VH-VL binders against q09948r6to116. Designs and how they scored, part 3

Target 1, 111 residues: q09948r6to116
Amino acid sequence: HNAPFDKTKFDEVLEALVGLKDNEGNPFDDIFEELPSKRYFPDYYQIIQKPICYKMMRNKAKTGKYLSMGDFYDDIRLMVSNAQTYNMPGSLVYECSVLIANTANSLESKD
Short names: E, the ipSAE of ESMFold2; O, the ipSAE of OpenDDE; V2, 0.75 times the mean of E and O plus 0.25 times the DockQ between their complexes.

## First folded at step 1 (VH-VL)

Design s5 (framework fv_sotevtamab)
Fold by ESMFold2-Fast, scan of step 1:
Formats: structure tokens, C-alpha cells, sequence
Structure s5 (fold): chain C 111 residues (1-111), chain A 121 residues (1-121), chain B 112 residues (1-112)
């Protein structure tokens, strides 16, 4: 939580999360790369107060906005929390967020 | 030139709320965190919290959590620090500070001039 | 939080003499992956905000006179002023930025 931000570790963690596959070996859709479309999901922005996605995390890393690795992992937890708030248990996006959370927590513990 | 200009000194009664401004110029306000640091008279520096002006995300030191609120107004390139339920121990100079460093951005190469807040009966 | 402790609390040095200020962190601020010490030094004069002098333990900020130098690694750090000038009378703070920023209590440097 208190380790300084490390761009190389950030890249490795994001690569691991983006590379996740379901139990049939299929990659996840790029649902977490960008925020949901306001045109197709306008209610998302009424329900979710702090949207966050991988594209935003990449920009924060690039512009020096992560003070620590813990701040980065907090953004992953926020993204997971948002997905689990908006989507119902058992949906593809919800289940993908569970795998992301488990993988991220495991990687953070190895730091 | 990067410049951070803070509002003037304040005198408040115990229990009051104070709101200090920090207007920036010379860089893109939304590109860097804005931090707030407290310095009690004759004492050291304590980090209070920071805001990302781009999305309004804040993080506070637990010591100030619940009493401090940091906000940003991108239309005026101004950050604010609001401290509620003031006590005599809150008498201090308050600084806004920022860093244009990408790695190790918790070091501060730019500071406001400071705002003295005096809390007295 | 990482606790920063400076010594001495105050120091009096004659003009032209060496001033040495020490800083200890409660845990290492050396990040092994990049081999950098996340430690900075600031100078503060009465009525002014702190001014960044040194970062990465030993890198001098642009415009800072070469009589100022930083050294150390891990948990033990030193700021040295090789030849004290009158304008160097100030309070000096060390700061870690390995995690959420924390500062030492300050060392008051006075002219003897």
C-alpha cells in the first residue's frame, strides 16, 4: 500500500489484468478499457459517482498522478466496485470483475 | 512562470469553518495534483491531503479525515481547502503545493505563499 | 506512516564553516526496483514557504548553490552545507515521498 509508484510494475499488473481469460480460454471483451457510452448507458453516470477505466489509469500513470502503488490498486478496486454496483451478480461483466479483483489482490500481496 | 496565490489571513472562532483558496497560473491546472500542508506556529509540516483537479478525486491524511474537504474549480483554476469544527490547535499557516515531477510526485517544487488561520475565542 | 526524525533540533555554525543535518526514516525509503531514495530536503526562512533544495537524496534542484549537498541511503540521510553563508540561516526539513508524504520535525540552523 505504501510502496512508491513503479511504472514497470504498473505495466506488468495491467498487462496481467487485460490478459485475463475465462475458463474456456476466451479473452475478456475490452469493456474495462474505456468508460461505458453515455448514449447507450446514460444511467451508469447517475448510479456511479466515480467512473474509472484502464484508459484513465494509463493516463494517470503517464501524468504522474499515482503517488504510490496503493493508489493504483485503489483505482482497480474502485473499478471493480463500480462494475459490481452497476451489473447484477452472474452477469459476464460482474464475473469478470471478480476475477480482476482476485488477480489484482494476489499481485498486490506479492509486493 | 508557475505561481500559486492563496487567499488572505483569516481569524475564526472555535467551531467555525474556514475555506482557503489557491489560484494557479503558468501550467495546466488539471495535469497535476494539488496538495495542502499545515504548519502550526513553531512546528513542522503536515500533509493534509490532495485533489486531482481533473476528476475531483481526493485523498486525505487520517488525522484530518472528516474535517477537511478539498475541492477544485477548473473554470477559475482555483483549489480550495475547507476545514470545519475549528479548534485552537488548528491555528497554523496553510500551504497549497504542487509538483510537476512525474515520478516521485510527492515532492513539492511549487508552493503558495501560505495563509495564516488564527482560531481564538 | 513513515516517521522522519531529524538531528539536531538546532545547530549554530560560524560563517564559512560546515553545517551537517541528519535525517532518519522509520523504514527504508530506498526503492529496490529503481534504486532511488525517495527523500527530499527543504529550506524555510521566516514568513516564506519551504523551498525544495535536494531530491532523490542527492540531486540538487535547479538554481540551488553547490555548497548544498545531500547524501545517504535507506534510512539515514545527511544534508551538508560546505561553507555557511548568512543567507543559509533557516529551518531545514527532510521529507520522504516513498509513500504519503511525511516531514521531519525540522532543524533550526543559526549563525554562531
Amino acid sequence: as target 1 above (111 residues)
Amino acid sequence: QVQLVQSGAEVKKPGATVKISCKVSGYTFTDYYMHWVQQAPGKGLEWMGRIDPEDGETKYDPKFQGRVTITADTSTDTAYMELSSLRSEDTAVYYCATSKYYYGSGRFDYWGQGTLVTVSS
Amino acid sequence: DIVMTQSPDSLAVSLGERATINCKSSQSVLYSSNNKNYLAWYQQKPGQPPKLLIYWASTRESGVPDRFSGSGSGTDFTLTISSLQAEDVAVYYCQQYYSTPTFGQGTKLEQL
Scores: ipSAE 0.000, ipTM 0.592, lowest interface PAE 12.4, mean pLDDT 87

Design s6 (framework fv_sotevtamab)
Fold by ESMFold2-Fast, scan of step 1:
Order: structure tokens, then C-alpha cells, then sequence
Structure s6 (fold): chain C 111 residues (1-111), chain A 121 residues (1-121), chain B 112 residues (1-112)
């Protein structure tokens, strides 16, 4: 499904994802807000072909770059895929990406 | 010659704000993160936060979040650390540092001389 | 946060003798894709900033004497001073830079 882009729905989905916390109550919005540091993760940009983060998604929404809600959800899936490609199963970032994917898929299916 | 030069010692009252500068020379300011590290008297080193001078991105340790603001001025090659709502336990030496870790076998570490901040009533 | 734990908290070693300081991380600081351990060792003398001795767990910084060596991988690391000199009396810190930088609590090295 390719419903037209809706700024209000975009904000609601992003707020829900940014507001997620791990099992210890720690927020992980900081992990996905901006791209990983090239200084601490030098191989990230060699391994990941299409980096994407929440800051970039907000900018795309503001500039009319999302034509459908499906385009937005594709970026969330890309972000999750990137996290699961670079990080190992069981790591904090990998597990946070699983929670993001499950939450996003649930929100998309309700729409 | 690569060098980080910090501003001088400060004495502040509880509740005040302090702003410390770190001027860099001898390397490209935007190529490395600038970190700030706190060392309380007789205690170890504690990372406070960092800035990427290239784009202004900052990261802070949750312990200092809401009280610390790190900025960079690329026209003067100077980084700043501002700590607000000062408490007696903020009495410490504050260091700016670049870890300089890059891919390969080259890395360099540069530290400022430290700035003593005393918070007393 | 990755927690760094050093042992011992302090030790005293005679001049010319071997000193060994240990550092343990709460999770691996080895990045498998480049096979590098994101771990550094620092020396700090009173009134001075920390001085980098070793980075990438075992690479000696330029100008650091050969008596200093780093070893280990993953979660367990060691700094060794093969023959203690008087100038080596200092506090030593390990630090990870795999994620947000964290330091060990420090090990005070004294002369017997």
C-alpha cells in the first residue's frame, strides 16, 4: 500500500519511534537521530551504501521529498536494515532496531 | 606545532555558570572531535561530551545533559564548554582533548593544560 | 555505557622490576571488520594532563619508551612496564573509544 504522505501521521509515527525505550527504561532516540560518527566507526560508510537517520527523515518531510507514507516507511526499513547489517545480533543497536521495526510495522498495518 | 590552550582558572559561586575556552593550533580544527573531560580532586577522568567542529554536532553524557553546552567557532579555531547551575561537586580540573583516532596505524592525542574551576559558597 | 574496571587500585614496584596493570571492559571493544581494539592507555603525573602511551590496545605512541607495552583483546587488557624507572611513578588509566569514551578508575603506581 502507497497512501499519500500525511505530515500529521508522519509526526505521530516518528514521535512514537523516538519515544521508545529499552527494557531498562533508557531512551534510544539518540542512537538513530543522527548518522554514526565516521571517527569512531570508520568502516560504517564502506559497509552501508545508503545511510539514513531520523534527522534526514525530518528534513525530507519538510522539503516535500516524501510522496507517500510508503516512502517514509521504506526509510525506516532502510535504517533498520543498516543497523542489522553493521551490528551483530544481541548488540544494543541491533536489538533497538528490532523494536523500531516491530513498532513501525504495527503502525503501518493500522493505517 | 600542535597545541590546545585553555582559558585560566575560575572561582564561582553555587548556581553560577562558567564558560571555558580551548584554542587549537597546528592542525585542521574540523578534522577531529573536540572532547571535554572532568577530573574532580583525587578522582578519575569522566567524559562530559564532545563536538564535531565540522558540522556542530554535539553529544553529552547524561550526567551533564541539560547543564553542559559545547560550542565551536571555526573562524577562531576555538571550542567552548559552558557548565551552568554549578554545585560544589563540580569543583574539578576541566580538560579539552582530541583523541585523533583515524583508520590506520596513525593516531595522536592532544590535551589542553587543564582549567581549574572552584565552586564554593 | 561500557564500564572500564582496572586492577589493582594501587601497586608498589622496585626500580628495575616489572609492573603489570589490568583493564577489563564490560563488553568487547574489538571491531571485527577492521580487527582493532578501541582501547588506549594514559599516564598522568600530578598537575599535568594525561599523556597517551598506547592506542589500538598495543600500538605505542611516538616517543614512548619501549619498556611500555600493551596487550590483550576484546574485554581483557594489560599494560606492562618491563623495568620500572623513577619517572614512571604516576596514575595510569585505560580508556575505550569503541563508543562514548569511558575511563577506568585509575591505578596508582608507586616506587617501593
Amino acid sequence: as target 1 above (111 residues)
Amino acid sequence: QVQLVQSGAEVKKPGATVKISCKVSGYTFTDYYMHWVQQAPGKGLEWMGRIDPEDGETKYDPKFQGRVTITADTSTDTAYMELSSLRSEDTAVYYCATLGYEYGDYAFDIWGQGTLVTVSS
Amino acid sequence: DIVMTQSPDSLAVSLGERATINCKSSQSVLYSSNNKNYLAWYQQKPGQPPKLLIYWASTRESGVPDRFSGSGSGTDFTLTISSLQAEDVAVYYCQQYYSTPTFGQGTKLEQL
Scores: ipSAE 0.000, ipTM 0.503, lowest interface PAE 15.4, mean pLDDT 84

Design s7 (framework fv_sotevtamab; at its last look DockQ between E and O 0.60; V2 from the best seeds 0.00; counts 0 for: pae E 12.7 > 2)
Fold by ESMFold2-Fast, scan of step 1:
Structure s7 (fold): chain C 111 residues (1-111), chain A 122 residues (1-122), chain B 112 residues (1-112)
Amino acid sequence: as target 1 above (111 residues)
Amino acid sequence: QVQLVQSGAEVKKPGATVKISCKVSGYTFTDYYMHWVQQAPGKGLEWMGRIDPEDGETKYDPKFQGRVTITADTSTDTAYMELSSLRSEDTAVYYCARYPYSGSYWDYFDYWGQGTLVTVSS
Amino acid sequence: DIVMTQSPDSLAVSLGERATINCKSSQSVLYSSNNKNYLAWYQQKPGQPPKLLIYWASTRESGVPDRFSGSGSGTDFTLTISSLQAEDVAVYYCQQYYSTPTFGQGTKLEQL
């Protein structure tokens, strides 16, 4: 959790997460790439206090705002927590967030 | 090398409208939100609102809602803040300020413009 | 809105001595899921814009001298200047970004 931020490791982890597929073989990276549209999900921003997505994580890495790998993994956990707060247990998005969490935890443990 | 340069001081009469510019350089304008902060004597710093220059989406503090309009011109890398129906308590220094990454609605500010003094007097 | 309250309103400290400025939020600015405090500190000198010193309650911005440190969690935060230098005379502001940004009223630090 205390390891210094490593851009190469960040790219490897994010590529692994972005490359995940659901049980039908469909990628779901576009669900987590950008924040939900306010037009289609106006209540999202009333329910979720700390929105975060892959695009924001890339920007934080680019602008030097991750000081440790733990900070990056914390954003992954935040994204998962947000998905599981907004979406119903058993829904596709909720289940995709479980796969992201399991994959990220496995990658963090191997560091 | 990151710079936020604001337009010069303004003197306005009550009921007038003021429009302040903030021209940016040294970074990609559309990658960061631009915020506006008021500093009035006795009130300290107050957040007014922000814009996402990529799509023009704005958020405003309810205290300024209806009187403030924030816009961005990506062809000139310039953000604008327009405040209408000016009254004496709007006399303040107005700052544009950047937050270090886009996509979030709330954040801290890493770079600030030099400030623009607006004086409202009859 | 989350209300930010600083104390004291002003203080005078001798060169080389420690200065401490306190900031209280009306509700917690700690987000439990990521264990981050959404709190920043700024320095403002007369005629200048605010300058970011600290973010995430304790992370020092690049280029800020290490005599500046931030501490605290939840609702109670402190900015410490371990050994006051003449150039540190300024007004200091805390700011929360847990919700719509709000600032403390400011603490004026003077040289005694």
Scores: ipSAE 0.007, ipTM 0.616, lowest interface PAE 9.7, mean pLDDT 86
Fold by ESMFold2, look of step 2:
Structure s7 (fold): chain C 111 residues (1-111), chain A 122 residues (1-122), chain B 112 residues (1-112)
Amino acid sequence: as target 1 above (111 residues)
Amino acid sequence: QVQLVQSGAEVKKPGATVKISCKVSGYTFTDYYMHWVQQAPGKGLEWMGRIDPEDGETKYDPKFQGRVTITADTSTDTAYMELSSLRSEDTAVYYCARYPYSGSYWDYFDYWGQGTLVTVSS
Amino acid sequence: DIVMTQSPDSLAVSLGERATINCKSSQSVLYSSNNKNYLAWYQQKPGQPPKLLIYWASTRESGVPDRFSGSGSGTDFTLTISSLQAEDVAVYYCQQYYSTPTFGQGTKLEQL
């Protein structure tokens, strides 16, 4: 059977990702905390078929929807892919998503 | 404060379908998985499946897969378990039960419904 | 599935005496990353649903008397009632939640 999801490890990984800062030293977790506004970014929902953000990941963890740590890392990869699909390379959001991906891959290799 | 109130006892014939309700109060229905557990006479407790009331996603034990359907109505804060093609060995008490507040996929059960006796006889 | 086996199937204990119920899992339910045993104990009286007594193998649920205690790790677990009371006559179940929930077959505790 599957290894159980570990809430403590989830919290540690998410804290590390939320704590990331860009090259200017600015936090950027707010960009990924909630989905883009449908009022201001309606085309996002025409392009991205499976939206995901940190708030949704917290709710999935809270309500027992992650079977394993791998399921959680898959949601992180989906969030990164969405950001890189909607945003142009070199944009702030795109480059922040690269940092998220690198950090998550490093943390997953230790898990 | 937290209550899980199940529908009353049922008497069914073989081949019929039963649908049991579990109405919750005292907590936010969509925040917690709702589970169903069978207890046949002289047998122990056996997990049947669960639902996430927020999105309707379900998971079933293979023993019951194909005969059990678990649903949730968020407008009435009520979960349902439907068991089809009833046979004599389905005579049992059926419980709804919930997990504690937790992010774990598997957990223990902190609150249980009062149970619903289903008797299958010809 | 993880098979949970309780022993004995039934026992009789005099009021005020110690009762011991054992539970063995077919594989470890200790998750080494958090060092927790995914094991719970329930009490069930006739006509009532199960009532949670112990979780994480040894943590008492709120309102459960301190005469109830749980111990063990990995595959071998014990529920102990230090001084049996008349109201403790019931069937007791262990349950693992390391994976798909499974329960022991139950142990009927009777007053000698």
Scores: ipSAE 0.000, ipTM 0.590, lowest interface PAE 12.7, mean pLDDT 89
Fold by OpenDDE, look of step 2:
Structure s7 (fold): chain C 111 residues (1-111), chain A 122 residues (1-122), chain B 112 residues (1-112)
Amino acid sequence: as target 1 above (111 residues)
Amino acid sequence: QVQLVQSGAEVKKPGATVKISCKVSGYTFTDYYMHWVQQAPGKGLEWMGRIDPEDGETKYDPKFQGRVTITADTSTDTAYMELSSLRSEDTAVYYCARYPYSGSYWDYFDYWGQGTLVTVSS
Amino acid sequence: DIVMTQSPDSLAVSLGERATINCKSSQSVLYSSNNKNYLAWYQQKPGQPPKLLIYWASTRESGVPDRFSGSGSGTDFTLTISSLQAEDVAVYYCQQYYSTPTFGQGTKLEQL
């Protein structure tokens, strides 16, 4: 991407992703809003070298850390990758990450 | 109040290396990109590169790629610009400059250091 | 890279008179998605760093006098000083930030 970062577009995309529902119609944004607890998931940070979550993405957008929408989508891909690295295929978190990835890819293609 | 204070003037020989510092105050160092801009005498301004002090991620202009190294010390709220293999054409005033919270691909610069003159001569 | 070209290179204006500086970009710096022009103006006095005057082509930075105004869109932009003051003598630069930041060559504004 060579176009300027668009905060409005960022918000729209993020809202779309956060608003996703699983196959049972339940939201699952809480899974990705914050990083896993260091207390309950100490091994997460040994396995995942570049942790990222929605809260961090919002902060990056707010502080102008994203240089392009592509940079934002890269963080989404990173988040998905992290989720699929730490969680087993077929697990709730893994399946939710697949939904995020598919939606993000669709939105990026239209961007 | 936001302040960017740079180190003093430098005189170097061709082939040498110079390292300039930019100490910030009045804001959270890690929340803003720090950029370096070159201004040759009587010429316009040229972007050299930037660093994200939070994670150390850098980007450089291809013109300076390979010779410029930008670093940040979060313990002292100081950014550094190191330029190696100095040439006469590197004689210029170098500025550190901050992005605002615009969220743009690239940005304008709202705060600047006072500048550091680097003279390269044999 | 987007090339920025200012005109004129130098300008002499009497106190109280209007000063006009033009800036042209080699390609449009208007972003269609948000309809904003990624263009800034700076003032630089001898021995000092550039000072931000205008961003988004027409928005004045806080503390900048009303006599300074920016206009234009796409590839053609103008900085106007409605009534030149003695303290306005300086070099002025335009800068695009649609892509990798690039600056005009500068316009030296002198008092006539």
Scores: ipSAE 0.016, ipTM 0.656, lowest interface PAE 7.3, mean pLDDT 92
ESMFold2 (binder alone), look of step 2: mean pLDDT 92; pTM 0.934

Design s8 (framework fv_sotevtamab)
Fold by ESMFold2-Fast, scan of step 1:
Structure s8 (fold): chain C 111 residues (1-111), chain A 120 residues (1-120), chain B 112 residues (1-112)
Amino acid sequence: as target 1 above (111 residues)
Amino acid sequence: QVQLVQSGAEVKKPGATVKISCKVSGYTFTDYYMHWVQQAPGKGLEWMGRIDPEDGETKYDPKFQGRVTITADTSTDTAYMELSSLRSEDTAVYYCATVYSSGWYEGDYWGQGTLVTVSS
Amino acid sequence: DIVMTQSPDSLAVSLGERATINCKSSQSVLYSSNNKNYLAWYQQKPGQPPKLLIYWASTRESGVPDRFSGSGSGTDFTLTISSLQAEDVAVYYCQQYYSTPTFGQGTKLEQL
């Protein structure tokens, strides 16, 4: 969206996304909080050109890298796209990314 | 060389507050979460919470919520764990640890542990 | 919370003999699409912090001797020491990191 970046709205949106649970009631913020370890998932960095995670989004907000709320939502869409590129449809991580996308789209439309 | 060095043993009375430090060296302090883990005498390990030193964001286990406060000082590369309203069941060794919780991290480093004894 | 249960609580094994430690989780710690088990094994000696031995159920941490191996999937996991050495006397913990981290109660390994 076109609105200037609002740190308070950013915090509210990110808290909502981080607080999501999967179909079995398990939190999954650990999957999206940090980038996959290069040690454990070296192929991730061969496949994904622009890695992004919640920690990086928090840093961008803190350092003034987001100029609009739309820039932040674009990073959420990138993170979802990366998850759906690396993981198979029907997998836990893929389905968690669908929940993130649906929640983020709903919150963005209310702005 | 990566090192996590914790402050020394403490003896406290019930109702007191204890504050334990964990000074890091050999890596960029702000790049990784710092976790705190409790181990009661003769018992297993229990995760208490963690901090992101870059922005100070914290997350706590509900069992410790309201009594535990984790902070970080980036000027000295030191994390702190403060536990209030101490009771005898809080007698334990407390560890700081980094790159621990999700398996997405590059390594697993622990402090030497700090014994806290709560006695009347 | 996922509950981790180890067996036995303690065992004694002669030098050079095989030691086997079991770990059960109250729910699966396997991510179906990547086929990774979010399970680790730690070694702890008296007065020392835990040391990571195994992650992803079967991957040895760098510097860990090859006599240590992990196996299993889903809810049932095993740590094996193929030929016990004196330095292996310790308490061993399994740990899941599929959700909020939880540890087993520990298995004390003694030299017979």
Scores: ipSAE 0.000, ipTM 0.512, lowest interface PAE 12.3, mean pLDDT 84

Design s9 (framework fv_sotevtamab; at its last look DockQ between E and O 0.07; V2 from the best seeds 0.00; counts 0 for: pae E 12.5 > 2, placed apart)
Fold by OpenDDE, look of step 2:
Structure s9 (fold): chain C 111 residues (1-111), chain A 121 residues (1-121), chain B 112 residues (1-112)
Amino acid sequence: as target 1 above (111 residues)
Amino acid sequence: QVQLVQSGAEVKKPGATVKISCKVSGYTFTDYYMHWVQQAPGKGLEWMGRIDPEDGETKYDPKFQGRVTITADTSTDTAYMELSSLRSEDTAVYYCARGYKYSWFGELDYWGQGTLVTVSS
Amino acid sequence: DIVMTQSPDSLAVSLGERATINCKSSQSVLYSSNNKNYLAWYQQKPGQPPKLLIYWASTRESGVPDRFSGSGSGTDFTLTISSLQAEDVAVYYCQQYYSTPTFGQGTKLEQL
């Protein structure tokens, strides 16, 4: 958890996460690539105090804002937490977030 | 009130480069994508590319890839579209248009007035 | 790229009559995760930029008269003007933004 940030490892982990498929066998990375639209989900930003998405994580990686791999995994956990806060259990987004969490935990344990 | 105001008409020779500006007001510049769309005289609309002013990330249509450069200046709330190696077929009206961030793309709800670029020898 | 094909290329309709424009996509623009169709309709008058009319296939943009409506899902979509007004004479475009944005070739709507 204290390992220095590794861009290569970051890319591998992110690739694994974005490559996940839902129960129907479809990719769902688009759900987490961008923040929810303020046009369609204005209440999201009243509920979620720390929005985060894959695009933002990539930017943090690119600009050296991650000091450790743990920092990145923390953002993944935050993203999952946000998804599970705004969406109801059993919903597609919620279930996808569970897959992300499980995969991320598995990958982090191997680091 | 959302407004997109583009720079004036351009006349260029083949092989030259043109750079068009699009200044926005009435909304947070970084909250939306800025798209550029080409429309040849009497023809339809063709998407060229877009930029996320928040981080500078761009996407281009392969047709224009290598010749088009889209940039954004958040200090002036202005987007730019630069098209190089101009050809006669590049004669067209070019539009900037605001787009929502869904994942990669969204509908274009506000448009600039358009900029005519004429390429002739 | 997803190819958008409109029909007809041109249409003449009498004032007060219904106008119907069709748009077909070469691939589905329905996103299974949110069950939304990433399809928009635009109106363009001479010398003016396009104006957004409909997004997500059936949602009217603010300020758009209710005589305009969008319908369809997947690959087949329709723009309907229930009662044509003189100011509705224009070229209409469909556009998908499910992937790299592409537009239909346009439909010229004229007054009969």
Scores: ipSAE 0.018, ipTM 0.660, lowest interface PAE 7.3, mean pLDDT 92
Fold by ESMFold2, look of step 2:
Structure s9 (fold): chain C 111 residues (1-111), chain A 121 residues (1-121), chain B 112 residues (1-112)
Amino acid sequence: as target 1 above (111 residues)
Amino acid sequence: QVQLVQSGAEVKKPGATVKISCKVSGYTFTDYYMHWVQQAPGKGLEWMGRIDPEDGETKYDPKFQGRVTITADTSTDTAYMELSSLRSEDTAVYYCARGYKYSWFGELDYWGQGTLVTVSS
Amino acid sequence: DIVMTQSPDSLAVSLGERATINCKSSQSVLYSSNNKNYLAWYQQKPGQPPKLLIYWASTRESGVPDRFSGSGSGTDFTLTISSLQAEDVAVYYCQQYYSTPTFGQGTKLEQL
C-alpha cells in the first residue's frame, strides 16, 4: 500500500486498534502504549531488535516520519511480530497481538 | 536490595491447613510474579504455582490444584501460600521465589529463606 | 509435563578440575520464534535456598563467576564448572520454564 500518508486515516486506524478488547471485554491498549521498562525488562531489548509502540507511532505521525499509509501498517506489523517473538503463544500479550493483526489487516484491505 | 522474608517454621497434624507468608522489600511487588516451590527432606525442587500480585491471577501445578491457594496483599507487599488437607508427605521446606513477567513462567532470580512445615501425627 | 533428567546423580571432582553436569528434557524447550532455550541452572548449598546461576541455557546471572557456563539446545544441556573451587560444592538443579516449570532431580557435586 503506496497511498500517501493521511493523518485522518492514521487517527481512525489507531483509534480502532487502541479501542480493542479481549473476549472478556477487557481493554489492553496499555500493554502496547509504551515500551517495556529497560530496568525491569532488560532482556526484552536483547531479544527485540526494533522496538515500537503506539506512543512512538503517534510521534512519527506528528513529526512527518510516515511517507505512506503502508509505512504505518509496517510499524503495526513490526509491533505484532515483536510481541509474538518475546511472548509465548497463549500468553495474554501474544493473543492480544493476534487481535491487533487481524484488525489492522482488515482495515488495510479497505484502504 | 531485594529481600523475600518468609514466616517461621510450622508443626501441623494431618488434615490441618498451613498458611505461609512471604514479605518483599527492595522492589515493586506488582512488577514480578511470585512463585512457590516445595522441597521435601532429601528431595528435589517441585514448583507449586505462582501469582501475579497486580491482578491476583494464579497458575497451579495440577499436582497441588485444589489444595493450594496463593494470594497477594499489595497493601503490605506480602504473598501467601495456603496448603490444606495436610499429609505426612507435605513435610517439606517451602520457598517463595520471584520471577520476571516477560513470560507467564520464568527463571527464579530471588528466593526466600524457606519455611519448614512438619506434618506428623 | 516436561520431565527433566540430570546425570550423574552425584560426582566428585578435584579442586582445579572441570566438572560437567548434564540435563535432558523430555521435550524441546527451544522456542523457535526467538531461538531461546527456556532452561535455567540453580546452585543450592545445605541450609540455603537455591541460587540462580544460568538462564536461557547459557546466560550467566549477574555476580556469577566466569567459571560457570551453560551450553546445549533443544533437549540436551550442560553446566560446566571450568576449574572447581571449594565453595562450588553444592547440589545443582536444571529447570525448564517453557511450560509449567519442572526441575531435574539434582546433581550432588562433591570435592574429591
Scores: ipSAE 0.000, ipTM 0.578, lowest interface PAE 12.5, mean pLDDT 88
Fold by ESMFold2-Fast, scan of step 1:
Structure s9 (fold): chain C 111 residues (1-111), chain A 121 residues (1-121), chain B 112 residues (1-112)
Amino acid sequence: as target 1 above (111 residues)
Amino acid sequence: QVQLVQSGAEVKKPGATVKISCKVSGYTFTDYYMHWVQQAPGKGLEWMGRIDPEDGETKYDPKFQGRVTITADTSTDTAYMELSSLRSEDTAVYYCARGYKYSWFGELDYWGQGTLVTVSS
Amino acid sequence: DIVMTQSPDSLAVSLGERATINCKSSQSVLYSSNNKNYLAWYQQKPGQPPKLLIYWASTRESGVPDRFSGSGSGTDFTLTISSLQAEDVAVYYCQQYYSTPTFGQGTKLEQL
């Protein structure tokens, strides 16, 4: 995907993803905003080789390192892949990652 | 414009500790990692470690075996690298270098001018 | 840790001619989930700090002349200078940032 990076679209996509809720209307507790705590998830960093979160994506946008919208969507796919590698199918985090992936794919197709 | 300005050359005896500073300007200090790289005379580059100035998180190369400590002072926009138990093999130019936070590590886009540390008896 | 090996150790090229520097990693630095190669190239002139030229194996850093290009994927990477200029005489380093960062030993590029 070769569309040039658009900061307004980036903000709209992140707002949509952060605002996602489960079937009962509950938000996902900002679980993707920051990397998992080493204190609470000591094995995460042994399993996941390329951690990424929304805070890191915001920083990449702020510092001019997204050259294309495709680069941004690749980072979302990486985050989803990490979530589905570490967490079990049926867990809250895994379910959230599926919804994120579906929403992001839909938004990317509109570009 | 982005600038990384390092403290001046140091001469130390074996067993001493050296602390090098890297003062930044021209950007928001907490938006980037600060890395430290060693280059011994006539040799290549060796990564030592990095710090996130926003929360103080550090990552180090095991080669330095607990001898390196990297810190940051956000009130003065200054990063520090402290190397203890100095050996003659630590004689080198030490660089600070700015890295992006979109991964654990990354490409290093701006570098300080380097600080020569000479360790001899 | 990932070992980076450059070839040749030194290279002499005439002005206007093409210079090619190779870099090999002991294991792949391509991450399958995002399809990115975690590899950078730096230029270092005597008495100066290194300067970033290329990142993500092939993305040229802002302000770097278009005669510099990076290519390759996985374990085998190349830095090409399409037409050598006098100011390009330097030592060139590849670096992986797939894991704890490591640099190649450097390739010294001289004018023939």
Scores: ipSAE 0.119, ipTM 0.780, lowest interface PAE 5.8, mean pLDDT 90
ESMFold2 (binder alone), look of step 2: mean pLDDT 95; pTM 0.962

